# VH-VL binders against Laminin subunit gamma-1 (lamc1), part 27

Target 1, 169 residues: Laminin subunit gamma-1 (lamc1), of Danio rerio (Zebrafish) (Brachydanio rerio) (q1lvf0r505to673)
Amino acid sequence: RDDEGWKGKQRDDSSVPVQWSPSSGEISLISEDYFPIYFVAPDKFLHNQLLSYGQNLTLNFRIQRHDARLSAEDVVLEGSGLRVAVPLIAQGNSYPGEETQTFVFRLHDTTDYPWRPTIKHADFQKLLYNLTSIMIRGTYSAQSAGYLDNVSLVTARRGPGTPARWVEK
Short names: E, the ipSAE of ESMFold2; O, the ipSAE of OpenDDE; V2, 0.75 times the mean of E and O plus 0.25 times the DockQ between their complexes.

## First folded at step 19 (VH-VL; framework fv_tislelizumab)

Design q6 (from n4 with heavy chain N58R, light chain D53T; at its last look DockQ between E and O 0.74; V2 from the best seeds 0.00; counts 0 for: pae E 2.1 > 2)
Fold by ESMFold2, look of step 19:
Structure q6 (fold): chain C 169 residues (1-169), chain A 118 residues (1-118), chain B 107 residues (1-107)
Amino acid sequence: as target 1 above (169 residues)
Amino acid sequence: QVQLQESGPGLVKPSETLSLTCTVSGFSLTEYYVHWIRQPPGKGLEWIGYIYHSGSTRYNPSLKSRVTISKDTSKNQVSLKLSSVTAADTAVYYCARLYEYWGYFDYWGQGTTVTVSS
Amino acid sequence: DIVMTQSPDSLAVSLGERATINCKSSQSVSDEVAWYQQKPGQPPKLLINDASTRESGVPDRFSGSGYGTDFTLTISSLQAEDVAVYYCQQYYKRPHTFGQGTKLEIK
């Protein structure tokens, strides 16, 4: 297959190649620098995602080394000129390890789901209405690798009896 | 016992190249980065750059055209060369260790003063 | 380049009183700010990382806070040995940049 449109980027917008494994179906970022590199989501996860308000962003992730240093900006959302972020362990997620784990992030502005900076209910919805970027940090230490798979963006049920839908990466 | 020590000539003539060496002990240059940072007299601190394990370098854009950083892991040394110096390059030069490969510095050398003067 | 601006440039505080030093970045740096203490003739000494995490061996009267663009270093009960210049540093983007320094004195 391929990287499915995922890009690699540092905070200064410099591009970093994303690697893809046909055998595992994972994409990866490999760093020889301490500076963090992010997976940048393709177009299918972006634009009007208001139906995902109050729903989950879900991803499978693992790291090469146990010595990960988390940050306040391990998962970043941008939209409508707004920006929020969380550390990877936010909202009860376990610390990343060498074995693949599922990470779940509720797209909601309450204190139970503490995105930073704190923004109002309407602003979080505005952010998702015109979502321009989803970034998932891939590297957590020098000479590090991160492996990402199965990114999905859940949408709200449309009514009683309608099953929740899952959006693939 | 982690230690860093800068050494080199204290006086350099304008237009010449200043050359400094940081000698480290108590840790390995294969496991930790060492950065160069300078402090002009009576002024604040300016990050210069470092050399990555692969041999790639990362320099402050303000100095990039004049800076060369290299290392010799077998001698526990990191070197700084700054070409075409002027009086504005007069400063105390520090080498400092990057904490856990993250962007702040937990151990610093004592610094060496370099004066650029005719 | 991200500009780090400290305030005040100098501060005089009585022994045992609270000292507060502010640092403002020209753009968001998340919590990726460190604080250093520098005494005359000495290299900087790391006090705080990630805006609020105190380094091992640093007295608990030192604390840091902030996120985004506004950061503070607080000394809850000033001691004579705390006389120094204090610097903030961002490491969110390269080049890593330092504030201009705040000189802390005993009143």
Scores: ipSAE 0.541, ipTM 0.814, lowest interface PAE 2.1, mean pLDDT 87
Fold by OpenDDE, look of step 19:
Structure q6 (fold): chain C 169 residues (1-169), chain A 118 residues (1-118), chain B 107 residues (1-107)
Amino acid sequence: as target 1 above (169 residues)
Amino acid sequence: QVQLQESGPGLVKPSETLSLTCTVSGFSLTEYYVHWIRQPPGKGLEWIGYIYHSGSTRYNPSLKSRVTISKDTSKNQVSLKLSSVTAADTAVYYCARLYEYWGYFDYWGQGTTVTVSS
Amino acid sequence: DIVMTQSPDSLAVSLGERATINCKSSQSVSDEVAWYQQKPGQPPKLLINDASTRESGVPDRFSGSGYGTDFTLTISSLQAEDVAVYYCQQYYKRPHTFGQGTKLEIK
């Protein structure tokens, strides 16, 4: 196993190398200052993800420091020219800490789910139909690392079928 | 109380180097960033740059080739050097505080006027 | 660079009336926008952070709103002491950039 194709990226689109930990299986990013660096999902999570509508994006995440500055764009989805995002604590998730936690985000446009900006039902499906980017914020404080593992995008099957998980590690 | 104070020569000749110092009190340079921002007469605000806790720096690309920011934590001082000045560098120069969990400037110095003139 | 464009450049409002200043970013900056008030001979004073969070000590007649590319600073009832130049600023991406400023005067 390795970084599974995950990349690092800043908001200015500059590339940052992702660190791989063979012992823990985690990938990590670190920033020297207060600007965030994002994990960028590999191609296997992208393209037609319409069947993930109403399903969950899950990830295991921890940070080096207990305190963190969250943002409105901690998890970002892009597709079909649309962009939506949530803070890491959205949808009942807890603040990140030094211990690995599982974060769950339902991919749905309902007002109960705080994806911002709010977009129409059809547009959210359009976004997933041509999903071009999934970004997960890796850094939440200066000179402190974030660690990502076990990212999963759940897909639904038609009929009485069981949901399938696309699991990273 | 939090205070920032800019100091340095108010007059600089063209092609020379502008040198300013920001002296802070009421907070630690190990916890906060100090940024430099300038304002030409009658104009808006232009961000110049800042220095990381690690000592690394980030500058406005428009000024990067001429700007150097440094700090002396033991003296609670942050320095700005701007080389090869022209009349376009005439401005009020501010230092301002920024906490790493913020992206905005909560405290500012009173500013120091620097005029570039022969 | 992200360009912050304020409108209008100048605004005259009667005492007690609503003043509205807009700020548009050249790209989405989420909610990472601050507003400052600057009076003559003084440095800028922080009023609003994160687009809509009022700083301590700032009168409640000041409010900020917006997300993405369109942001607004509102003074619900203009007071004489509110005469100043107001600036928006994004901190979403380096370099930090400010709007060109809006001069607010009493009509």
Scores: ipSAE 0.813, ipTM 0.911, lowest interface PAE 0.7, mean pLDDT 93
ESMFold2 (binder alone), look of step 19: mean pLDDT 91; pTM 0.913

## First folded at step 21 (VH-VL; framework fv_tislelizumab)

Design r1 (from q3 with light chain E55F S56T; at its last look DockQ between E and O 0.70; V2 from the best seeds 0.71)
Fold by OpenDDE, look of step 21:
Structure r1 (fold): chain C 169 residues (1-169), chain A 118 residues (1-118), chain B 107 residues (1-107)
Amino acid sequence: as target 1 above (169 residues)
Amino acid sequence: QVQLQESGPGLVKPSETLSLTCTVSGFSLTEYYVHWIRQPPGKGLEWIGYIYHSGSTNYNPSLKSRVTISKDTSKNQVSLKLSSVTAADTAVYYCARLYPYWGYFDYWGQGTTVTVSS
Amino acid sequence: DIVMTQSPDSLAVSLGERATINCKSSQSVSDEVAWYQQKPGQPPKLLINDASTRFTGVPDRFSGSGYGTDFTLTISSLQAEDVAVYYCQQYYKRPHTFGQGTKLEIK
């Protein structure tokens, strides 16, 4: 097992090395200041993820300290020129802590799942159809680390249906 | 009571180095960050930079080549040096406190005026 | 760098009336915006953080709103002591940047 191609990025697009722990299987990021560093998902999570619409993005996550400053952009999705984000505690998730927790995010555009900014139903699917980035905020306080593990993007079964007319090719 | 106080010479000659000290009280430099911000006369605010707890620094790219920020935690002091000054560096210089979970400045010094003139 | 542009540059409002100051960012800054009040001869004073959170001790006539690129500082009922220059600031990304300021006066 390895870091599976996960990268670290800051908001200024500068790269940060991801650390990997062979004993725990976790990848980690550490920040010297209050600006967040994000885990950037590898290619296997990207591209056509339309079948993940309405399904869950799940991850195991913990932080070094029990205090954290959350933001509106703790989990970020980008695709088809669109960007949406949620706080880590969105959709009923608990505050991160020192113990590993499972965080669950439904990939849906309904108001019950406050991805911001709000986009149309068709646009959310368009975003997933050409998913180019998944970022998970790794650091939530100065001089602290975050630990990520077991990220999963659930996909629905391919069922009968008509071709999507809303997808722009 | 949280306090920040800037000190240093109010007059600096062109091409010389501006040197200021921010003395803090009511909080620890091991817990909070101290940033430097300046304001030219009649103009807006320009962020200069700050120093991490580790001693590493982060500066505004526009000033990076001329700025040096250091600290003495035992004396509760953060220092600013700006080299090769010109008239454009004439400003009120502030030090301000930032909590490590924030990106905004909750406490400011009164500011010290620095004039660059021959 | 993220450019913060305030509007208007100056504003005159009658006592007791509403004052509205706008701030636009050159790119989305989420809700990572603060507002400051600066009176002559004084340092800036923090009023609002995280776009809409009133800082401790700040009168409730001050409020902030916005997300993304458009932000607003509102004084619901202008008081004499509110005469000052107001600044927005983003802390979404380094370097920290401020708006150019809005001078608020009594009409």
Scores: ipSAE 0.834, ipTM 0.917, lowest interface PAE 0.7, mean pLDDT 93
Fold by ESMFold2, look of step 21:
Structure r1 (fold): chain C 169 residues (1-169), chain A 118 residues (1-118), chain B 107 residues (1-107)
Amino acid sequence: as target 1 above (169 residues)
Amino acid sequence: QVQLQESGPGLVKPSETLSLTCTVSGFSLTEYYVHWIRQPPGKGLEWIGYIYHSGSTNYNPSLKSRVTISKDTSKNQVSLKLSSVTAADTAVYYCARLYPYWGYFDYWGQGTTVTVSS
Amino acid sequence: DIVMTQSPDSLAVSLGERATINCKSSQSVSDEVAWYQQKPGQPPKLLINDASTRFTGVPDRFSGSGYGTDFTLTISSLQAEDVAVYYCQQYYKRPHTFGQGTKLEIK
């Protein structure tokens, strides 16, 4: 019943209900249309997330059907007036399927992490300093659903030789 | 094999309702979306809208108050009604098939010219 | 609405020469741009999708490029049958919008 503040939006900013499954612990977006719908992260993932620079955004995701169309903007970050995006299979991630898979996106500005547009390390850090939006595309075909779980934004906090870690779904 | 064909009156009087039908063959309206797009004389293309499989609709905001799109899957037909027409609604009207799960159009009808004139 | 602005409005190119048509969006549309060819009295025909992917059956002299706001369509060696009006279309947001068209003629 509780989507933990996750919202659904289309690219035209129209709202779409997010569904919660108590049996699986997943949230889902269901499409009967071609137009993509995004999971929009709640406030607890936003604001000053500079400690996540060089760390991973991870998520568990599955689709209802095999017939998926990926885009250049399946995961989108916005902050400090900057915007970067990546396809779901970027950075060595497997193509999504009906079985839940873990997707990993390193929050780093190197060319090996195809965030587009390419920005400098200082700008990527500035983006994370005032993170205003994280969007994860949930629907990849008509009459299909996408299921999201276990979203984790790893944070590194200064500690004795080991960075602190923070995980939130 | 895939074919779309627009039909309807070529002349419509101002303030009346323009009514067009797109008849399709070679594919199912339960699997593919068909959109309406128009082209005023000597001008570019303007997207009008479409109907979801659920029966909900999405229309270009510029036309939204005057547009009704419906479908009859058993007759392979998608219909367009545009109310309160003016000379500005004179155009070639196309129906076009959306490429599966994408936002571009792989098959277009030949188009039908509608002139709004008294 | 996302405005798609093409340049030039009209272009004359000699047979066998390269033709380049530009399309600029008023905001980022990622790579979600298609290009269409429209010959007189005919409906548009899809040439390019996703900014650079040639659609099935389209001759290899047609190519596209771009990301974000700036897109190009290139015909590497103009043929007589390429005389047409060319349109770009964004499908990133609804309403899906088209450029005003570029008329390509033989010089």
Scores: ipSAE 0.607, ipTM 0.836, lowest interface PAE 2.0, mean pLDDT 88
ESMFold2 (binder alone), look of step 21: mean pLDDT 91; pTM 0.919

Design r2 (from q3 with heavy chain N58R, light chain E55F S56T; at its last look DockQ between E and O 0.74; V2 from the best seeds 0.00; counts 0 for: pae E 2.4 > 2)
Fold by OpenDDE, look of step 21:
Structure r2 (fold): chain C 169 residues (1-169), chain A 118 residues (1-118), chain B 107 residues (1-107)
Amino acid sequence: as target 1 above (169 residues)
Amino acid sequence: QVQLQESGPGLVKPSETLSLTCTVSGFSLTEYYVHWIRQPPGKGLEWIGYIYHSGSTRYNPSLKSRVTISKDTSKNQVSLKLSSVTAADTAVYYCARLYPYWGYFDYWGQGTTVTVSS
Amino acid sequence: DIVMTQSPDSLAVSLGERATINCKSSQSVSDEVAWYQQKPGQPPKLLINDASTRFTGVPDRFSGSGYGTDFTLTISSLQAEDVAVYYCQQYYKRPHTFGQGTKLEIK
């Protein structure tokens, strides 16, 4: 096991190396200042993820210190030219801390989940159909680290049905 | 009581180096960041840069080649040097405080006017 | 760099009336926008952070709103002491950038 292809990125698109801990299996990012560094998901999580609509993105995460400043863009999805994001505490998740917690995010456009900006049902599915990026904010305070592990994108079982016309193949 | 105070020569000749010092009190440079920001007469605000706790620096790309920021934590001072100045560098220079969880400036010095003139 | 564009450049409002200043970013900056008030001969004073959070000690008549690219500073009832130049600022990414400023005067 290794870093599984996870990368680190800043908002200016500069690359940051992800650290991997063989003992814990976690990957980590460290920031020297208040700007966030994001974990960028590897290719296995991307492309056609339409079957993940209505399903959960789950991850294990902890921070070095209990004090953190959250943002509107702690978890970011991009696809089909669309971008949506939520705070880490969205959808009933707890505030991150020093102990590993499981965070769960339902990939759905409903207003009950604060994916911002709000997009249409069809557009959310388009986003997932051509998913190009999943970013998870790794750092939440200056000179501190974040630790990520066990990221999972749940997919629904393929059932009978007619393909949606609005989805361009 | 949080306080920042800029100091340095108010007049600098063209091509010379502008040198300013920000002296802080009421907080520690090991906990907060100090940024430099300037304002030309009658114009808006331009961010210059800041220095990490580690000593690393970040500058505005527009000024990067001419700017040097340093600090002396023991003296509660942050310094700004701007080389090869021209009339365009005439401005009020501010130092401002930024909390490590923030990206905005909650406390500012009164500013010091620097005029570039021969 | 992210460009912050304020509108209008100058605004005259009667005492007790609502003043509205807009700020548009060249790209999405989420809610990571601050507003400052600057009076002549003084440094900027922080009014709003995170687009809509009023900073400590700031009067209730000041409010901020917006997300993404469009932001607004509102003074619900203009007071004489509110005459100043107002600036928006993004801290979404470096370099930090400010709007060009809006001069607010009493009509």
Scores: ipSAE 0.849, ipTM 0.922, lowest interface PAE 0.6, mean pLDDT 93
Fold by ESMFold2, look of step 21:
Structure r2 (fold): chain C 169 residues (1-169), chain A 118 residues (1-118), chain B 107 residues (1-107)
Amino acid sequence: as target 1 above (169 residues)
Amino acid sequence: QVQLQESGPGLVKPSETLSLTCTVSGFSLTEYYVHWIRQPPGKGLEWIGYIYHSGSTRYNPSLKSRVTISKDTSKNQVSLKLSSVTAADTAVYYCARLYPYWGYFDYWGQGTTVTVSS
Amino acid sequence: DIVMTQSPDSLAVSLGERATINCKSSQSVSDEVAWYQQKPGQPPKLLINDASTRFTGVPDRFSGSGYGTDFTLTISSLQAEDVAVYYCQQYYKRPHTFGQGTKLEIK
């Protein structure tokens, strides 16, 4: 399995297997039910990520089927006892489709589609200082799949991190 | 015309099995989920559970050991069995249609009253 | 289980006046809250989904708001036919849970 430590979970913390495709390099989650399943990021994306404040979380994503239901919590960040989320289409991102798209989320409390709930800029920084979870919703309809690739966190310097890796700074 | 209708015995003795049927029309059980929800007299609503299109089930943990939900798509029916009933299981029992791929219920049956009494 | 607590338990409002019903969840449910109306002798009827989206055919005097843990249902001008018990429901986690109900009466 070359899923790079990504896990699958439902909102009740029950585990769901992540599938891996050697030919495409994607990981996927397959839904049986209307209840959402999330990709859970490995430790390399967590802990002290304060240098990513005001920078981008970037990911490539596609869905198997057209009939997606979006939510307010399609991308979720937790840290320092705080929790914020956005829908997948926040901040100018297009609706997901069958073709891979790049989704970009700015890690800042005052974006044009803010993370919810609204928290102070100091608390957003505190969240990133001790980041304990990044969850990306993978399933948007029953009996369908979501495919994830090329997740990166950009740091506060010139040059983004490579997919599934980032530089400590 | 979307319609759901519950049917079954209105009186059940303690320790017996309560058995109800929800008959649906105006939609397909291959495309929509139907959930069971109950309401004890003068009290609020309690979600019971449902059956997936695959045949797997999900139940409220408070009832899981006693609940069986099944379906017959060709007869447009979803069935509920609750074993080892007590007076606490006296309630109006509803079947309700889940709005597609969301967690709320757009159509409800009229409900059927079940009384557990000797 | 996520506990949904409504307030008040009972509320009396004059015809044509505003009625406000509150619902608080024991943990965040984002905007995944629905509101139902249950008139005497009838099943519940869906009014609001996703905290604020009015369901088809529901009069525009009904509105909802909230995010996270605090939600409200507002009837802007009470009509006689609005006498009912109102329930909130979260669908963020299983088991999906309902508030205990708020009885709305005309005073």
Scores: ipSAE 0.501, ipTM 0.806, lowest interface PAE 2.4, mean pLDDT 88
ESMFold2 (binder alone), look of step 21: mean pLDDT 91; pTM 0.904

Design r3 (from q3 with heavy chain Y99W; at its last look DockQ between E and O 0.75; V2 from the best seeds 0.00; counts 0 for: pae E 3.0 > 2)
Fold by ESMFold2, look of step 21:
Structure r3 (fold): chain C 169 residues (1-169), chain A 118 residues (1-118), chain B 107 residues (1-107)
Amino acid sequence: as target 1 above (169 residues)
Amino acid sequence: QVQLQESGPGLVKPSETLSLTCTVSGFSLTEYYVHWIRQPPGKGLEWIGYIYHSGSTNYNPSLKSRVTISKDTSKNQVSLKLSSVTAADTAVYYCARLWPYWGYFDYWGQGTTVTVSS
Amino acid sequence: DIVMTQSPDSLAVSLGERATINCKSSQSVSDEVAWYQQKPGQPPKLLINDASTRESGVPDRFSGSGYGTDFTLTISSLQAEDVAVYYCQQYYKRPHTFGQGTKLEIK
């Protein structure tokens, strides 16, 4: 299957198969339960991502069922022994629906719907310096599906120039 | 109106199998899950488990080897069997409703007392 | 398994006064904590979900707070009908686990 190294995991670390759709170019997760299943990013998004501080994590996402129960931990970052999370609607994003939407998360501690728990700017930088996990919640109810596409982690360059990023299809 | 009602023998001998039925009304077992939870006399609550719509099960690891949960959606029933019972299995047994979007129990049955004694 | 530890085990509070019950989890459970009230001879009744959201029909004097590992149920002005045992429950990971309970009585 062409999941490009994405894995599916529940909070108890159990594995769930990630599916690939050749026609849409999406990866998906399907659930039987209300417990969240997360897309876990492959290695190319991880390790030293300090240059992404203050830049965006972007993703295209849709759900199969039209109602969803969001959580405080819909997008989770872990690194350097630190962990932060936000709901999908944080930072001005719309509620997910059956049509694909772009979600944007700034990798910075701010006062507007910030990553939780609140950590200092220096600690956010430490987190990104040794990024060990990016998890994007894929399922929002029992017997539901979530579809992920076009994950991009923008990397700043010194001075003006084309940002480096990774796009997942 | 939403109702859950537990039923079963009430008295079970050691080493035998405890068998309980939860009969539901006012909602569909195709939409909601029903979980089993027990409470020993004067003690706290212990989650037992439930069955998915697919027929797969999820059980408390402490009881997993002895527990069987099944359902019959046409009869609005969810059953619990606990094998090889001991006095430690004496408790009030509840069935409780969970909407598949929630992780908590909004409606509970009245409970049925099961005593394990010779 | 995630252990939910309540404090105190029992609490006596005068009518009209504030009662506070704490619940601590052995690891982070985000805000995924529910609170239940259980009166003698009755099943538990759901009061609070997602740490702070009151269930429909629950009086305003009940409130919940917390995130991560530390959670609090507060009754702002104790009434006679609030005498019960109170349980917290996490639903962050399986198995679902409950606190050991806090018995609340009138002083």
Scores: ipSAE 0.438, ipTM 0.788, lowest interface PAE 3.0, mean pLDDT 87
Fold by OpenDDE, look of step 21:
Structure r3 (fold): chain C 169 residues (1-169), chain A 118 residues (1-118), chain B 107 residues (1-107)
Amino acid sequence: as target 1 above (169 residues)
Amino acid sequence: QVQLQESGPGLVKPSETLSLTCTVSGFSLTEYYVHWIRQPPGKGLEWIGYIYHSGSTNYNPSLKSRVTISKDTSKNQVSLKLSSVTAADTAVYYCARLWPYWGYFDYWGQGTTVTVSS
Amino acid sequence: DIVMTQSPDSLAVSLGERATINCKSSQSVSDEVAWYQQKPGQPPKLLINDASTRESGVPDRFSGSGYGTDFTLTISSLQAEDVAVYYCQQYYKRPHTFGQGTKLEIK
């Protein structure tokens, strides 16, 4: 096991090295200041993820310090020219802490799951159909680290019959 | 009580180096970031830059080649140097405290006017 | 750089009336926008953070709203002491940038 191709990136698109811990299996990012650094998901999580619609993105995550600043863009999805994001505590998730927690995000456009900006049902599916980026904010305070592990994108089982296609409305 | 106070010469000749000091009290430079921001007469605000706790710096690209920010934590001072000044550098210079882990400024110095003139 | 553009540049409002100042960013800045009030001879004073969170001590007649690229500062009932220049600021991405300012006067 290694970093599995995860990258680090800032909002100015500058690259940041991801560190890997062989003992814990975690990948980590370290920030020198208050600007966030994001984990960028590898290719295996991207492309046609339409079957993940209504399913969960799950991850194990912890931070080095208690004093975290959350943002509206802690988890970001991009695809088909669309971008949506949620805070880390969205959808009933707990505030991040020093202990590893499991965070769960349902990939759905309903108001109960406030991906912002709000987009149409068809557009959310379009986003997942051509998913080009998943970013998970790694750093939440100055001079601190974030630790990520066990990221999973759940996909629905293909049932019998002809798969339904998304239709733009 | 949180306070920031800018100090330095109010007059600088063209091509010389502008040098200012921000003295802070009521908080520690080990916990907070202090930024420099300037305002030309009758104009808006321009962010200059700041110094990390590590001593590294981050500057506005528009001024990066001429700006040097340093600090003396033991004296609660942050310094600004701006080289090769011109009339365009005439402004009120502020130091401001960044609210922890946010990018907005909750406390400001009163500002010090620096005029570039021959 | 992210450009913050305020509108209008100047505004005259009668006492007790609503004042509205707009700020538009050249790209999405989420909700990471602050508003400042600056009176003559004084430094800027922080009024709003995270687009809509009012700072402690700021009168409730001040409010902020917006997300993405369009933000608004509203004074529900203008008071004499509200005469000032107001600035929006984004802290989504370096370098930090401010709007050009809106001068608010009493009509």
Scores: ipSAE 0.849, ipTM 0.922, lowest interface PAE 0.6, mean pLDDT 93
ESMFold2 (binder alone), look of step 21: mean pLDDT 91; pTM 0.906

